# Ledger of designs, part 8: VHH binders against Low molecular weight phosphotyrosine protein phosphatase 2 (primo-2)

Target 1, 164 residues: Low molecular weight phosphotyrosine protein phosphatase 2 (primo-2), of Drosophila melanogaster (Fruit fly) (p82891)
Amino acid sequence: MGKRSQKSSVLMVCVGNLCRSPIAEAVMRDLVARAGLQGEWHVESAGIEDWHSGHQPDERALNVLARHNIEYNGKARVLAPEDFLEFDYIFAMDLSNLAALRRMAPKGTTAKLLILGNFGLKPDERIIEDPYYDIGEASFEEIYRQCSIACRNFLKQARLKQIM
Key: E = the ipSAE of ESMFold2; O = the ipSAE of OpenDDE; V2 = 0.75 times the mean of E and O plus 0.25 times the DockQ between their complexes.

## First folded at step 4 (VHH)

Design a9 (from b01 with S57R R100W W107Y; framework vhh_brivekimig_d4)
Fold by ESMFold2-Fast, scan of step 4:
Structure a9 (fold): chain B 164 residues (1-164), chain A 121 residues (1-121)
Amino acid sequence: as target 1 above (164 residues)
Amino acid sequence: EVQLVESGGGVVQPGGSLRLSCAASGFTFSSYAMSWVRQAPGKGPEWVSSISGSGGRTLYADSVKGRFTISRDNSKNTLYLQMNSLRPEDTALYYCAKDWYEYSSGYFDYSSQGTLVTVSS
């Protein structure tokens, strides 16, 4: 059997799939589309907890994306065991998300479990903090900034085949 | 399941040296990159150094490059940090952490109690 072109797949994960992971998904999809790579990359997001399944993202998340000319119409969903077998990369936003991913990962997991912010952010800035209980929109602009840097650097490293 | 036990901290004068150790259990040690992370009083965590599972690659924060040396002994499931030319700003709790995919993954699991390093006269 010869080489085949297949989509590389990315799943962005946070606790509720309401703030951070929808922003990361939208940013990644926008970068992929602008680069003409939508035939090569598949991007989704999910939540560790089934608190908000079926709901639209936090309005502040939608507002920051709109300010940056990104439209998003996805709905929250919970992380499924099948995701660990179907996705190539599963990105956690913070250390608690990654610990939960490790506990949930079934035997036979093929996905790489990674911290998104490790791709191009400084070590002291790599954690994408949960903004849900924050007041106002400033923390959502910071999340957008972190996701933009990290997603750009991840795609660059993937293109250069520098990801293990 | 993963257990990481740090040791070797203490009080030293500026210019002094310490060697930290981390005894690892509950996972296949040689298959994972390991890191040292520190947290100074009242500050957030700061990454210090990482080493690949084989020991063939090392990375250092600019603040410690040339002064600290990370190493590992896979036969003993032990990670080390040799700290030379210590400065007051190196004062912190030091934690070892397990990376999922060598040092390239960047995940740090430091739920352990750490080892305290105090650099003062």
Scores: ipSAE 0.000, ipTM 0.109, lowest interface PAE 18.3, mean pLDDT 81

Design c1 (from b01 with S57R L59Y S105K; framework vhh_brivekimig_d4)
Fold by ESMFold2-Fast, scan of step 4:
Structure c1 (fold): chain B 164 residues (1-164), chain A 121 residues (1-121)
Amino acid sequence: as target 1 above (164 residues)
Amino acid sequence: EVQLVESGGGVVQPGGSLRLSCAASGFTFSSYAMSWVRQAPGKGPEWVSSISGSGGRTYYADSVKGRFTISRDNSKNTLYLQMNSLRPEDTALYYCAKDRYEYSKGWFDYSSQGTLVTVSS
């Protein structure tokens, strides 16, 4: 039993695992698959709060993914203590998510706790904001844009061993 | 420790304007959505308005749409509420609150004293 597999592993985290982190997971998986790296990368998502476990993502999240030809069938799950030992990278969407991850991290945590938007987004656009109470789909399209840029830049930097 | 200090309340005639401010400290201001909540004498809290961490998204209660404008200055850790065309029913203690999930519930865990707005003829 190993704490980490031969695959590099990524966990995308937001508050409820309904909007931001499912989009980030789906985008990352799609980029990995298109690059032929599905044998080298494992990607999941989870929520800090157990509000929506077992539910499908917000319809608007599924709609934005479908518009970009990405099908997603994942269900929400809550963040577990084992995740901090089993994942290489755990990505927060915003600074409150990151603070929660740092607070929840058990002794012996080996995962790197990072902000997803720090990878290639402009300084004033690095925070991937919670769209849950937004009306319509414009904010979900913005989240897709932010996740696409950040995931592409993360994969590039990981290949170059530049992740700190 | 999270600190929120409201100011800018006062007495104004119907149709008048006021600008409220909330000085925030003890947390990374730009990473949290912020809200204004009010409580009239003898009534429960009422959510008024919210703004996303970046300031890119704003939300308003139907009772204040078109009259109130929420804004923030992340460089100064300050939240604002510009109140125009004030009505007697806007009379209340106004509180600022952090965390967008709480504002949508219509009640908040706010530890500040609020700022009083009185609209009277």
Scores: ipSAE 0.000, ipTM 0.125, lowest interface PAE 14.4, mean pLDDT 82

Design c2 (from b01 with S57K S104D G106R; framework vhh_brivekimig_d4)
Fold by ESMFold2-Fast, scan of step 4:
Structure c2 (fold): chain B 164 residues (1-164), chain A 121 residues (1-121)
Amino acid sequence: as target 1 above (164 residues)
Amino acid sequence: EVQLVESGGGVVQPGGSLRLSCAASGFTFSSYAMSWVRQAPGKGPEWVSSISGSGGKTLYADSVKGRFTISRDNSKNTLYLQMNSLRPEDTALYYCAKDRYEYDSRWFDYSSQGTLVTVSS
């Protein structure tokens, strides 16, 4: 999914497309909508692993988004080779995700492979950690906070043409 | 110019232990998260562990959780990896990495050669 041609395109990636990358996608879409930029930005998410395709995100991810007045009914999908040619930016949540993206990237990749948290988070707070095995919702609130800061700063830098 | 020098590798028996060190220079060490990455014979690079700049947060690959411990000494610009309960599948060249945020074909093109860990009988 995400075959649509858009002016600028972002793909959020984590391991299973159940927790971090759906939150990052939803947050970025909400920021784009609030800024009136729906016609200029396309945002999707995907997982490195292909065992959760078609599933809804983790309930805790949906709960934290709802608590911040963001509705999301997307479904998990696996990262495809075509994504490396169709998206302008592909964001990893952590260094393991980034290493996987680098291994999977086909020759001819045009997408910039980046760490989402490098945009506006302090260097020692930039890794958006996998909350899947955590209990409760506190780690999901932290992920929402990290995604909100990073997505806002990325969008600002992209609009100012400051991304290297 | 970022420079990273790994040491502490060697040959050990299964169940043994090793402590790897990485001496860093050319950047403000305490301001950056640091990682250990390994490459086993015939395989691609595998991320092993990361530690925040302050040392307050650590992350581990599922394959090493409970066996490896990452730590740092910011006063000495040194990163460590304590490896316990070593297995034959831990055999690899181990690299110390300063976080990279862009796709860069030079990510594993280090001036250092890494440090070799061999787990065998």
Scores: ipSAE 0.000, ipTM 0.140, lowest interface PAE 16.3, mean pLDDT 81

Design c3 (from b01 with S57R S104T G106P; framework vhh_brivekimig_d4)
Fold by ESMFold2-Fast, scan of step 4:
Structure c3 (fold): chain B 164 residues (1-164), chain A 121 residues (1-121)
Amino acid sequence: as target 1 above (164 residues)
Amino acid sequence: EVQLVESGGGVVQPGGSLRLSCAASGFTFSSYAMSWVRQAPGKGPEWVSSISGSGGRTLYADSVKGRFTISRDNSKNTLYLQMNSLRPEDTALYYCAKDRYEYTSPWFDYSSQGTLVTVSS
């Protein structure tokens, strides 16, 4: 009957668990650790598709995290049906990710399926876009900026019990 | 069924120009990024250029930057590659590809037929 957890749990999801969701995971974990909340929050990431399972994140994602003094050593994994019962919050990066999560969610799903960027980003900036076609590392800095704002605002709202 | 039909190849002298077209069917064209991939004689496939579903973003291989322009007409479900200042090293079979960017990077769905571009004097 779902996962009985004493920690609040977050799963960051993008298509391949290679760029956006690893950055979001690393940023959230860093914020949790800096606030001394690692006893209260559990954070992971996963991909909708299994193409990248077992691989390291995109080098540009690792580079942007390193520039902001965040170490990340996680590896890509695919989203499992059990995740919908075990996590309290599952964050999509874009509307396509959210649509896929809604299609995959089994009956009895207890997780809240949300857009990460709805937490504190402007309406025209709320979608964390896939950087696959972007040139160089500028788009990865933007993803880091979006994740930092959204994760900070989500944690604030969650602690104030303002999330529906 | 996804179908991609390339056309516009031919023989051209160095410095010449060609425009390639790719007619797409069987999917919502504007929802997918599209790419051009080429395969030169005796070599493996090389990515040439990509364009986002809306046309708002384009990327080019360093070998073609400033010479090639990728574009699309979503009302006609057609992808284009304008090739200027052609060089002998541009000689290849050119394939259009429906990008699987939603699921994989850099994996593509592409036509097996292609269109031949030969740059020689």
Scores: ipSAE 0.000, ipTM 0.131, lowest interface PAE 15.7, mean pLDDT 82

Design c4 (from b01 with S57K L59Y E102S S104P G106L; framework vhh_brivekimig_d4; at its last look DockQ between E and O 0.01; V2 from the best seeds 0.00; counts 0 for: pae E 13.8 > 2, placed apart)
Fold by ESMFold2-Fast, scan of step 4:
Structure c4 (fold): chain B 164 residues (1-164), chain A 121 residues (1-121)
Amino acid sequence: as target 1 above (164 residues)
Amino acid sequence: EVQLVESGGGVVQPGGSLRLSCAASGFTFSSYAMSWVRQAPGKGPEWVSSISGSGGKTYYADSVKGRFTISRDNSKNTLYLQMNSLRPEDTALYYCAKDRYSYPSLWFDYSSQGTLVTVSS
């Protein structure tokens, strides 16, 4: 149905597209580039709420990426109805994001709506929590760790055609 | 046969409290995550809260965080939702639901008939 790209496509989603989903996007893009797969994968991020469209990610998110030698220049955008038809995978960070995606999904949705952390994280660690009101940078380092594990495991499973 | 039986719904004034219960049978209760889901008049279903099989992890929708508390008593096969500081917008039919896994996935095998909560001034 109305797919725009011949690449496999991933959309990373959190509430505001400022912290978690930009980190997840940047990490996955980096993994794809290092594997030489940029011709096969397209990765974006978006927010459920239209609070921060056009803004740069939270400075702490940019700082954690920079410490891991990842540069990110994306800007926040809101999730659009067309995304549910154009992306193969839409990843929620937490259960609130997943519940919102399921409510918003229009008739004809072809995207798989999944929790990113289901790929390789332990059951009690699979939810990537919102760090926005946390103090300091430790929670952002943990988000980077969770995203790195999950994105690596997702790419391995996708390559082996093991995604349900 | 999986069975979920709810109680505790009713009519309360804004600012009031209610405690919902869901008695479970027909499966190993402690092995599965449980959730509360609500449907307000004229609206679609809204996820409210989830609890892991062990009770070690709880999760809440932003609209209820700080006001509602999910808990479970695995020795009694019972799920609870303590609802404090109730608002008119909390008016809904509340369902308990059994998850497919010990962690909340929001993939439900079974749900209850629902119990009506009305918050009126």
Scores: ipSAE 0.186, ipTM 0.654, lowest interface PAE 4.7, mean pLDDT 88
Fold by ESMFold2, look of step 5:
Structure c4 (fold): chain B 164 residues (1-164), chain A 121 residues (1-121)
Amino acid sequence: as target 1 above (164 residues)
Amino acid sequence: EVQLVESGGGVVQPGGSLRLSCAASGFTFSSYAMSWVRQAPGKGPEWVSSISGSGGKTYYADSVKGRFTISRDNSKNTLYLQMNSLRPEDTALYYCAKDRYSYPSLWFDYSSQGTLVTVSS
């Protein structure tokens, strides 16, 4: 099956789909809604590892989103080969995620495989690091900040047809 | 191809210390999180510690927290594990692994032999 020709589509990917990619998905979806573009953009997230399928996000991710008035009800799912053909953009959080995406991408992949942090973040902030083993919520708040900047920059560029 | 070579193991008495090294090649070392994993005789693999690509974030299993210190030297493509206050239950083959383990599961994609740590007496 082909892409959604009437919508632009974004898939946010991290290793477990519990911490980083749910935040990125939620932030992007919220930005799309605030811009009145929900009929034109489709946003999901997925994980590289399948052991997290069906799990809710880490509570720290949900707490950070709630503090920023964003509700998230998604559950973890594993990345599938079909995603590489159905999404326009697949965003990795770090270089290990990107390498995994490249290894998993089937022949004929049409999605652009990108680092989310390359959009609007300073070079030393472009890797959105895995917060899973960190103590407390500070790392999750930083991830929210990084995602907010990157998603806004990406959406701005995409609306101006500048993504190449 | 990715190569990881562990060294620094040996036999020590309880309470002793060892420093393990892992020489890495075949990839951009500083761009990847690294981990130590151990496997005791007759048991499955156990995650021990991880460090981010920059070295700015470190993580430890509860069983080693406060006793082991992970570090890296990105200029020498080398990962380290300083092990203090060693106990008999730390006896295992120790492996380094490219990338972080996300949960108490373990994964890696090479056949390195590891470095043996024996804590006995």
Scores: ipSAE 0.000, ipTM 0.177, lowest interface PAE 13.8, mean pLDDT 83
Fold by OpenDDE, look of step 5:
Order: structure tokens, then C-alpha cells, then sequence
Structure c4 (fold): chain B 164 residues (1-164), chain A 121 residues (1-121)
């Protein structure tokens, strides 16, 4: 059975776990896998709201991932109080998500609550916007780009123990 | 409830081969990536290999790359690990794992017992 002391763990969080956080999870997993680091990193995603628990991600998210040769089979789940104790890093996609995480975090949480986009992105590109009401896949493609850059830089910094 | 049952372990000489199987139930098998992990005596769990839900993508630890092959039959809800050119350092209890387990059961289901692989001359 895996233990937190043996692996680093990342939880990607957005509102419904349908659009942004699944992409972030898939990208991070793909990056970890390509680096052969599955034994060292654990990655999941969750939503702040449980309205769509058990559902597939938005089709647009899946299409974008597939276009970049990333397969994703995860299902939406809601954030649990235990996540704050089990994960080393919990990433919000935007400031609203972060605020929610901070409100939900139990006293004594050891998880680092962070904005994913703060890693490697330009200041004006650090917010990964909610694409739910957008039309088409363009927003999802941008999310993929943001996640790709952010996850890569995060992993690099984490491996160098540069994250406080 | 998710259930994973490993089989196929045994005692083999160095250079030998084994084929492990994992029977899965309690979830839509094809909708999840599956992995093999192992735990040697006195050591922590080690990731061995992963395969995507469709089987289209496979990944391997450097320690087993070129020797082990992961595969799956979604029609049978079964995961496989073909192990060739086995080495003493491959000796371990081998577990199959469903993707997206949270702590503390990162890749361990309590219903899984694992299958023992022993490589010795």
C-alpha cells in the first residue's frame, strides 16, 4: 500500500472536475509517465461541487487531450476533507477555486494550496479560466497549453526541491 | 465494490519467464487505466507498469523496460504482465492497481492479496 512519505501527490481542482482539472490531471500524468516517475508521483483531480460526480469530462476536454495524443479515462469526483490531509499539493485553476479551497481546508492541513498557473506562465496568463460557457474547443486548447507549461515547470521545480 | 485478484506468480530461475494475470470486477474495467506495482521484502512499493483504458498506451519503469510487457483484455476484465528475462531483483509481491486511488491506498485495494514472484538460482 502506498504511503505519502514515499510519493509526492498532486490534486488538480476546479469547480466541477469536468473541464480544467481533468486536463491538468491528464497532462501532469502524461508528463510524469513520459519521465518514468509514476513511482514517485501520484496525480488526481476533483471538483469543488459534486453535481457531476461520476460523469465523464466535458467532451471538448477529451477531444483536446486526444488531439495531443493523451488518453484520459477519469471520472469526476468531489473534493473530500481527507484530500487536504492526503495530498501534498492541491492546485486551484483560478482565484475563486483557491478561495474555496482555503475555506474548505481543515485546521492543520499540510497540503500546499497553490494556483497552477503560477508556474512558468506569464503574469497575464496565470489564471486558467473556466471554459464551461464558452463555445467551441478554443478555450480548452488554451487550457491545455497553460496546463502543459505549468505542470512542466512545477514538476521541474518540485524535483529540484524549489517549492516552498 | 472494486475487486482485484492477482495470479500467476511462482518460483523461476534467473532468465526465466512468468505471466501474471489480474481479474477485475466491481467497476467498468475499460474506463480505467491499470497498473502493476510490486513490493520486495523490506522495501516500499515500486511502480512497474501502466496501461491506458483502451490499451493504446503503455508505460514502464526503467528497471523492467524491454523485459516486461503489460496488456489487457477488456472483454475479460483482465490485466496481464508478461515477465521475461527475470532477475533476482524482480523478486517481489506483485499487485494490480486501478487508477485514481487516493491515499493511503494509492495503488492498493484491500481485497487484493498480490501474487508472489521469486527469482532465484
Amino acid sequence: as target 1 above (164 residues)
Amino acid sequence: EVQLVESGGGVVQPGGSLRLSCAASGFTFSSYAMSWVRQAPGKGPEWVSSISGSGGKTYYADSVKGRFTISRDNSKNTLYLQMNSLRPEDTALYYCAKDRYSYPSLWFDYSSQGTLVTVSS
Scores: ipSAE 0.024, ipTM 0.355, lowest interface PAE 5.5, mean pLDDT 88
ESMFold2 (binder alone), look of step 5: mean pLDDT 80; pTM 0.820

Design c5 (from b01 with S57R L59Y E102D S104T S105R W107Y; framework vhh_brivekimig_d4)
Fold by ESMFold2-Fast, scan of step 4:
Structure c5 (fold): chain B 164 residues (1-164), chain A 121 residues (1-121)
Amino acid sequence: as target 1 above (164 residues)
Amino acid sequence: EVQLVESGGGVVQPGGSLRLSCAASGFTFSSYAMSWVRQAPGKGPEWVSSISGSGGRTYYADSVKGRFTISRDNSKNTLYLQMNSLRPEDTALYYCAKDRYDYTRGYFDYSSQGTLVTVSS
């Protein structure tokens, strides 16, 4: 649900909503649930492009989540203009996603447009790379690791009111 | 409307080198993975190489790995393919493509005329 609520809201964004942003969404939701913060945080994901709307995530993304005891049953959707007004934070995975978000943002945008990996990853490791064309599952395990670190650090900074 | 204009093809001897360029317009270039696809005379299209939107990830067909290098300059909306140690079997029309689709399905934004590479003695 993307309607304005008393909850803080997060939208995870990558190009197709098949790999990176579903993993980031699932990881963030899991961290929120483990901390007992379901009443305070709402998390979704979306793609910059609408090519995969209605599709389930890449099987390798679902497999890495399952190996970490996270079930995910979301479907891909495209980023909507209303998202820029309804979400507090919209996270890009890489600099290209961020540039697209900045260009797409309508007048009156209230969402903070941020790089997810800026939260707790080293500067030279902050970009969560697109694994779609990678062979096997090692890249997806790395994305899970990056998302886990970044989401944990973001929640810590948000709690301390350090998010600009 | 997506526009892709290839250049840099030509005739070279085996062992020679060529650098192909692709000028892109009509979309946010840095947001998309880009690919090089070739079609040899009388053959179907063959995927050659891909590069992620950021340039951080590159992928190559086994037939060109170690000989070709894909790169991009997002400030110039340009994709490149450096082709070294060229072989007669590399002779083909080379096309650049806006990616995000399965290579076996084809490319919705693939509309260019390509650039011809001929490798002959």
Scores: ipSAE 0.000, ipTM 0.117, lowest interface PAE 15.0, mean pLDDT 82

Design c6 (from b01 with S57R E102G S104E G106I W107Y; framework vhh_brivekimig_d4)
Fold by ESMFold2-Fast, scan of step 4:
Structure c6 (fold): chain B 164 residues (1-164), chain A 121 residues (1-121)
Amino acid sequence: as target 1 above (164 residues)
Amino acid sequence: EVQLVESGGGVVQPGGSLRLSCAASGFTFSSYAMSWVRQAPGKGPEWVSSISGSGGRTLYADSVKGRFTISRDNSKNTLYLQMNSLRPEDTALYYCAKDRYGYESIYFDYSSQGTLVTVSS
């Protein structure tokens, strides 16, 4: 019906596009590919801050993805006004990201601005927190876990047309 | 080449103070966030504090909040850590680190030498 040949599009957003949002992008792309849905879904990530454009993700993010057999070759980019018109869903990792998205959204925004962790995570675990305060890799494994649960549940709900 | 040289460590009694310095060269100092990271013998590295390139934003580990102050002098390419109310648990080798992508990044480069801080009675 008019849009059946067009892909549904998802943009994952965190502050710098180095840790959380690249993991969420890679996890969702992997789930889409393994389900044979790459003809139906387009997935990207971006950062709220324009401090890191062109850089590869944090080494710990790449390491956690590699441990789960996921390759990621994306580069950081900043969120653009056009993203609010191009993407169907823009996912924030935490409440600060969501507030920033709401402030930045231009007139005519068509994207749904959502918290990724609202899809299948427990209420007290739904915020995917910034690992900047952490040293080591345990927090990145937790981010991978949260993203895997949330992305899987989002794709299931979207397939069932349960998302309004 | 990026070079970071720490100084200011020493032996101090509990409750005492020390000021650490880090002299930076080989990059545009004001364009990068800088951090202090410490490592006690037999322990993994622990992030202590970060400061933005302009000096306008600072972050501290909960273990040092209210006791340590990070600052920088971009005209001298120097990073500082003022350490007050020192505890035996603060005993560690302290490293100056250049953040690769800014103070919200968890990427950093260590200095190879560090400066030793020993808090003992």
Scores: ipSAE 0.000, ipTM 0.135, lowest interface PAE 14.5, mean pLDDT 82

Design c7 (from b01 with S57Y L59R E102P S105K W107Y F108L; framework vhh_brivekimig_d4)
Fold by ESMFold2-Fast, scan of step 4:
Structure c7 (fold): chain B 164 residues (1-164), chain A 121 residues (1-121)
Amino acid sequence: as target 1 above (164 residues)
Amino acid sequence: EVQLVESGGGVVQPGGSLRLSCAASGFTFSSYAMSWVRQAPGKGPEWVSSISGSGGYTRYADSVKGRFTISRDNSKNTLYLQMNSLRPEDTALYYCAKDRYPYSKGYLDYSSQGTLVTVSS
């Protein structure tokens, strides 16, 4: 196919690449590193809407990661047409993100467009919601929990070659 | 200076409809997510709905889902809330709010004036 290396690649996507997708990226990278798989997996994140390229993530996202001993120094970037040809998996956080990915996907797309929460979360918990109007930090802790479960289950299925 | 001016409130019967407008100035309107927040008499503020800067993404409180529609016209710097199937419990002062970022992030600046919606005979 279009891959030049044996490394599997994952792109985490939300609307702005400031909250959910940076957490998902950081969690996935941490799981990969702890499993000794950084030679086999490449992980990034991006936003569907291009107005925050170069900005650091939401401080609440950085705070939840820090509480779990994960440092993250990524900057927001916009989703590019080339991503659909270069990544093996592109994960949406919610159904609106997935619909946007399907509309943006160019002819010749090789990436699998998937909902992250479909990997190990219950059907009524599979959508990783925007924490916008939540007061305090509980919602960010919940996003971390959802991402941790989903990323662990995705990696397990991928290593067993159970993802079609 | 950011300014948000709400209008379109009034008295309507249960089951009726109203369309609220919010005229925005002092910032690049299309670059910011916008929200509607309401406060019923004697109660705290309640978030109602949000829309991304492009208009491509919307969110609704469960209490209004299926009845209210948020929209925007970036060429006119105007935010709208179409309210259908209105109920007495929708009676409140409605405020529009500007997010700090082009999409929802939880940092809001909004008008103190609002527009009053009363659902009664």
Scores: ipSAE 0.000, ipTM 0.204, lowest interface PAE 11.4, mean pLDDT 83

Design c8 (from b01 with S57K L59Y E102N S104R W107L; framework vhh_brivekimig_d4)
Fold by ESMFold2-Fast, scan of step 4:
Structure c8 (fold): chain B 164 residues (1-164), chain A 121 residues (1-121)
Amino acid sequence: as target 1 above (164 residues)
Amino acid sequence: EVQLVESGGGVVQPGGSLRLSCAASGFTFSSYAMSWVRQAPGKGPEWVSSISGSGGKTYYADSVKGRFTISRDNSKNTLYLQMNSLRPEDTALYYCAKDRYNYRSGLFDYSSQGTLVTVSS
């Protein structure tokens, strides 16, 4: 089936849709809005596992976004088979997320399955690590930095039609 | 309301073993992930291990993987940490931690007391 939207569409994915992928979604949406491109780009996030559907993101994720003047009111949802047909790009945060996406992708998948950190981060820092069992908020600032760099570089490459 | 009482700490020589226990009350124990967190003298808290509410999934910090085993007995509302091959760097106050929400949040409610583990000659 063809994609639902005429916009270019991005889905950010991590395990539970509580920490990394909501930050990546919020950062990408903010960059799109600042560039005046909200008519051309659609951005969402989802989790590999259906552990937290309907729940608010981790408060540490919301706190780091608020410190950077980004409001976020999304709720966790699980990745659905139709996402592989409706989205142009599906970004994994780490190699385990990418392996799960490749395993789950149905026959006829049209989405590009990519590592977000491949866009502008160094090879040894391209993996956006799961902060879920970390104590405190320090690791969330690092995730915000990684997402900001990667999302900016992805949008630049997409504008220049350099995405393979 | 939520109460977590740690026990089982003590002094042990390098290479020794200890088993920590945490008696939980004031909440539906089987509905919450439980964790062990430690704080060495003069250092910040370090997450050690977590176990899902059912006990079906366990997680370990790299520093303890292969040496420590987390387990729980939901019929007794008790969390355990079996510590083998103890090293001087394992010396710390060990805290039992309840996940704050009935989902995996990484935010903890834990005892202010802890149980002291000292690994020395």
Scores: ipSAE 0.000, ipTM 0.132, lowest interface PAE 15.4, mean pLDDT 83

Design d1 (from b01 with S54R; framework vhh_brivekimig_d4)
Fold by ESMFold2-Fast, scan of step 4:
Structure d1 (fold): chain B 164 residues (1-164), chain A 121 residues (1-121)
Amino acid sequence: as target 1 above (164 residues)
Amino acid sequence: EVQLVESGGGVVQPGGSLRLSCAASGFTFSSYAMSWVRQAPGKGPEWVSSISGRGGSTLYADSVKGRFTISRDNSKNTLYLQMNSLRPEDTALYYCAKDRYEYSSGWFDYSSQGTLVTVSS
């Protein structure tokens, strides 16, 4: 557990904090709440780039969450150097995000830098692709599916590790 | 009302250069990421490049990386695309797009018809 929180802490990261990482944050928060673990887990999201700090997520991201009965009121923010010291886990959506996280990580980084999709997705489905320039909503349903599987499997693995 | 007016297209030989401009009005220009999107006749739209609201971050499609440079002048509400080492496959209508992620899906939801770039000998 980190010094700044007695909770285990997760930061979901994509390029702009508008599509993938807000969906992943909302999905994990929902799973945590349904399991009664909101006292034990803290979940946030951030973007590698500062393009849309303060903005609400992409409407298509909010729509897919609403279809699955998940409300989300988070606002985009940019990744800060402090995040690498304060979060236990920082999840990248794709290999480009992971490379950027590794480049940005300061001396003394304590966070584990991981690919979210490595938790329970099939090998050919592990990269959660950027839907931002896609037309329509089909890619957002796929992102929701990928995030749901990955977050569920991550939480199961984390629980097994803590009870051993 | 949001208005985007593209200019700077033309006919150029392979290896040539063009600079596209987009004059924006009707919104707080510096608060939005801006993009260039192109569409060849009979093809779907292809994203080309994006720039953050303050200009600190840029992204490029692999097909144009190292050849094109996106920039903006927030004091003039103008977006630019410097295109170097042009290839025949760069031939398309080029559209300036205000980031519409939060309000609309689609790049062409504006009165502008784009600016035509033709690369031929």
Scores: ipSAE 0.005, ipTM 0.191, lowest interface PAE 13.4, mean pLDDT 82

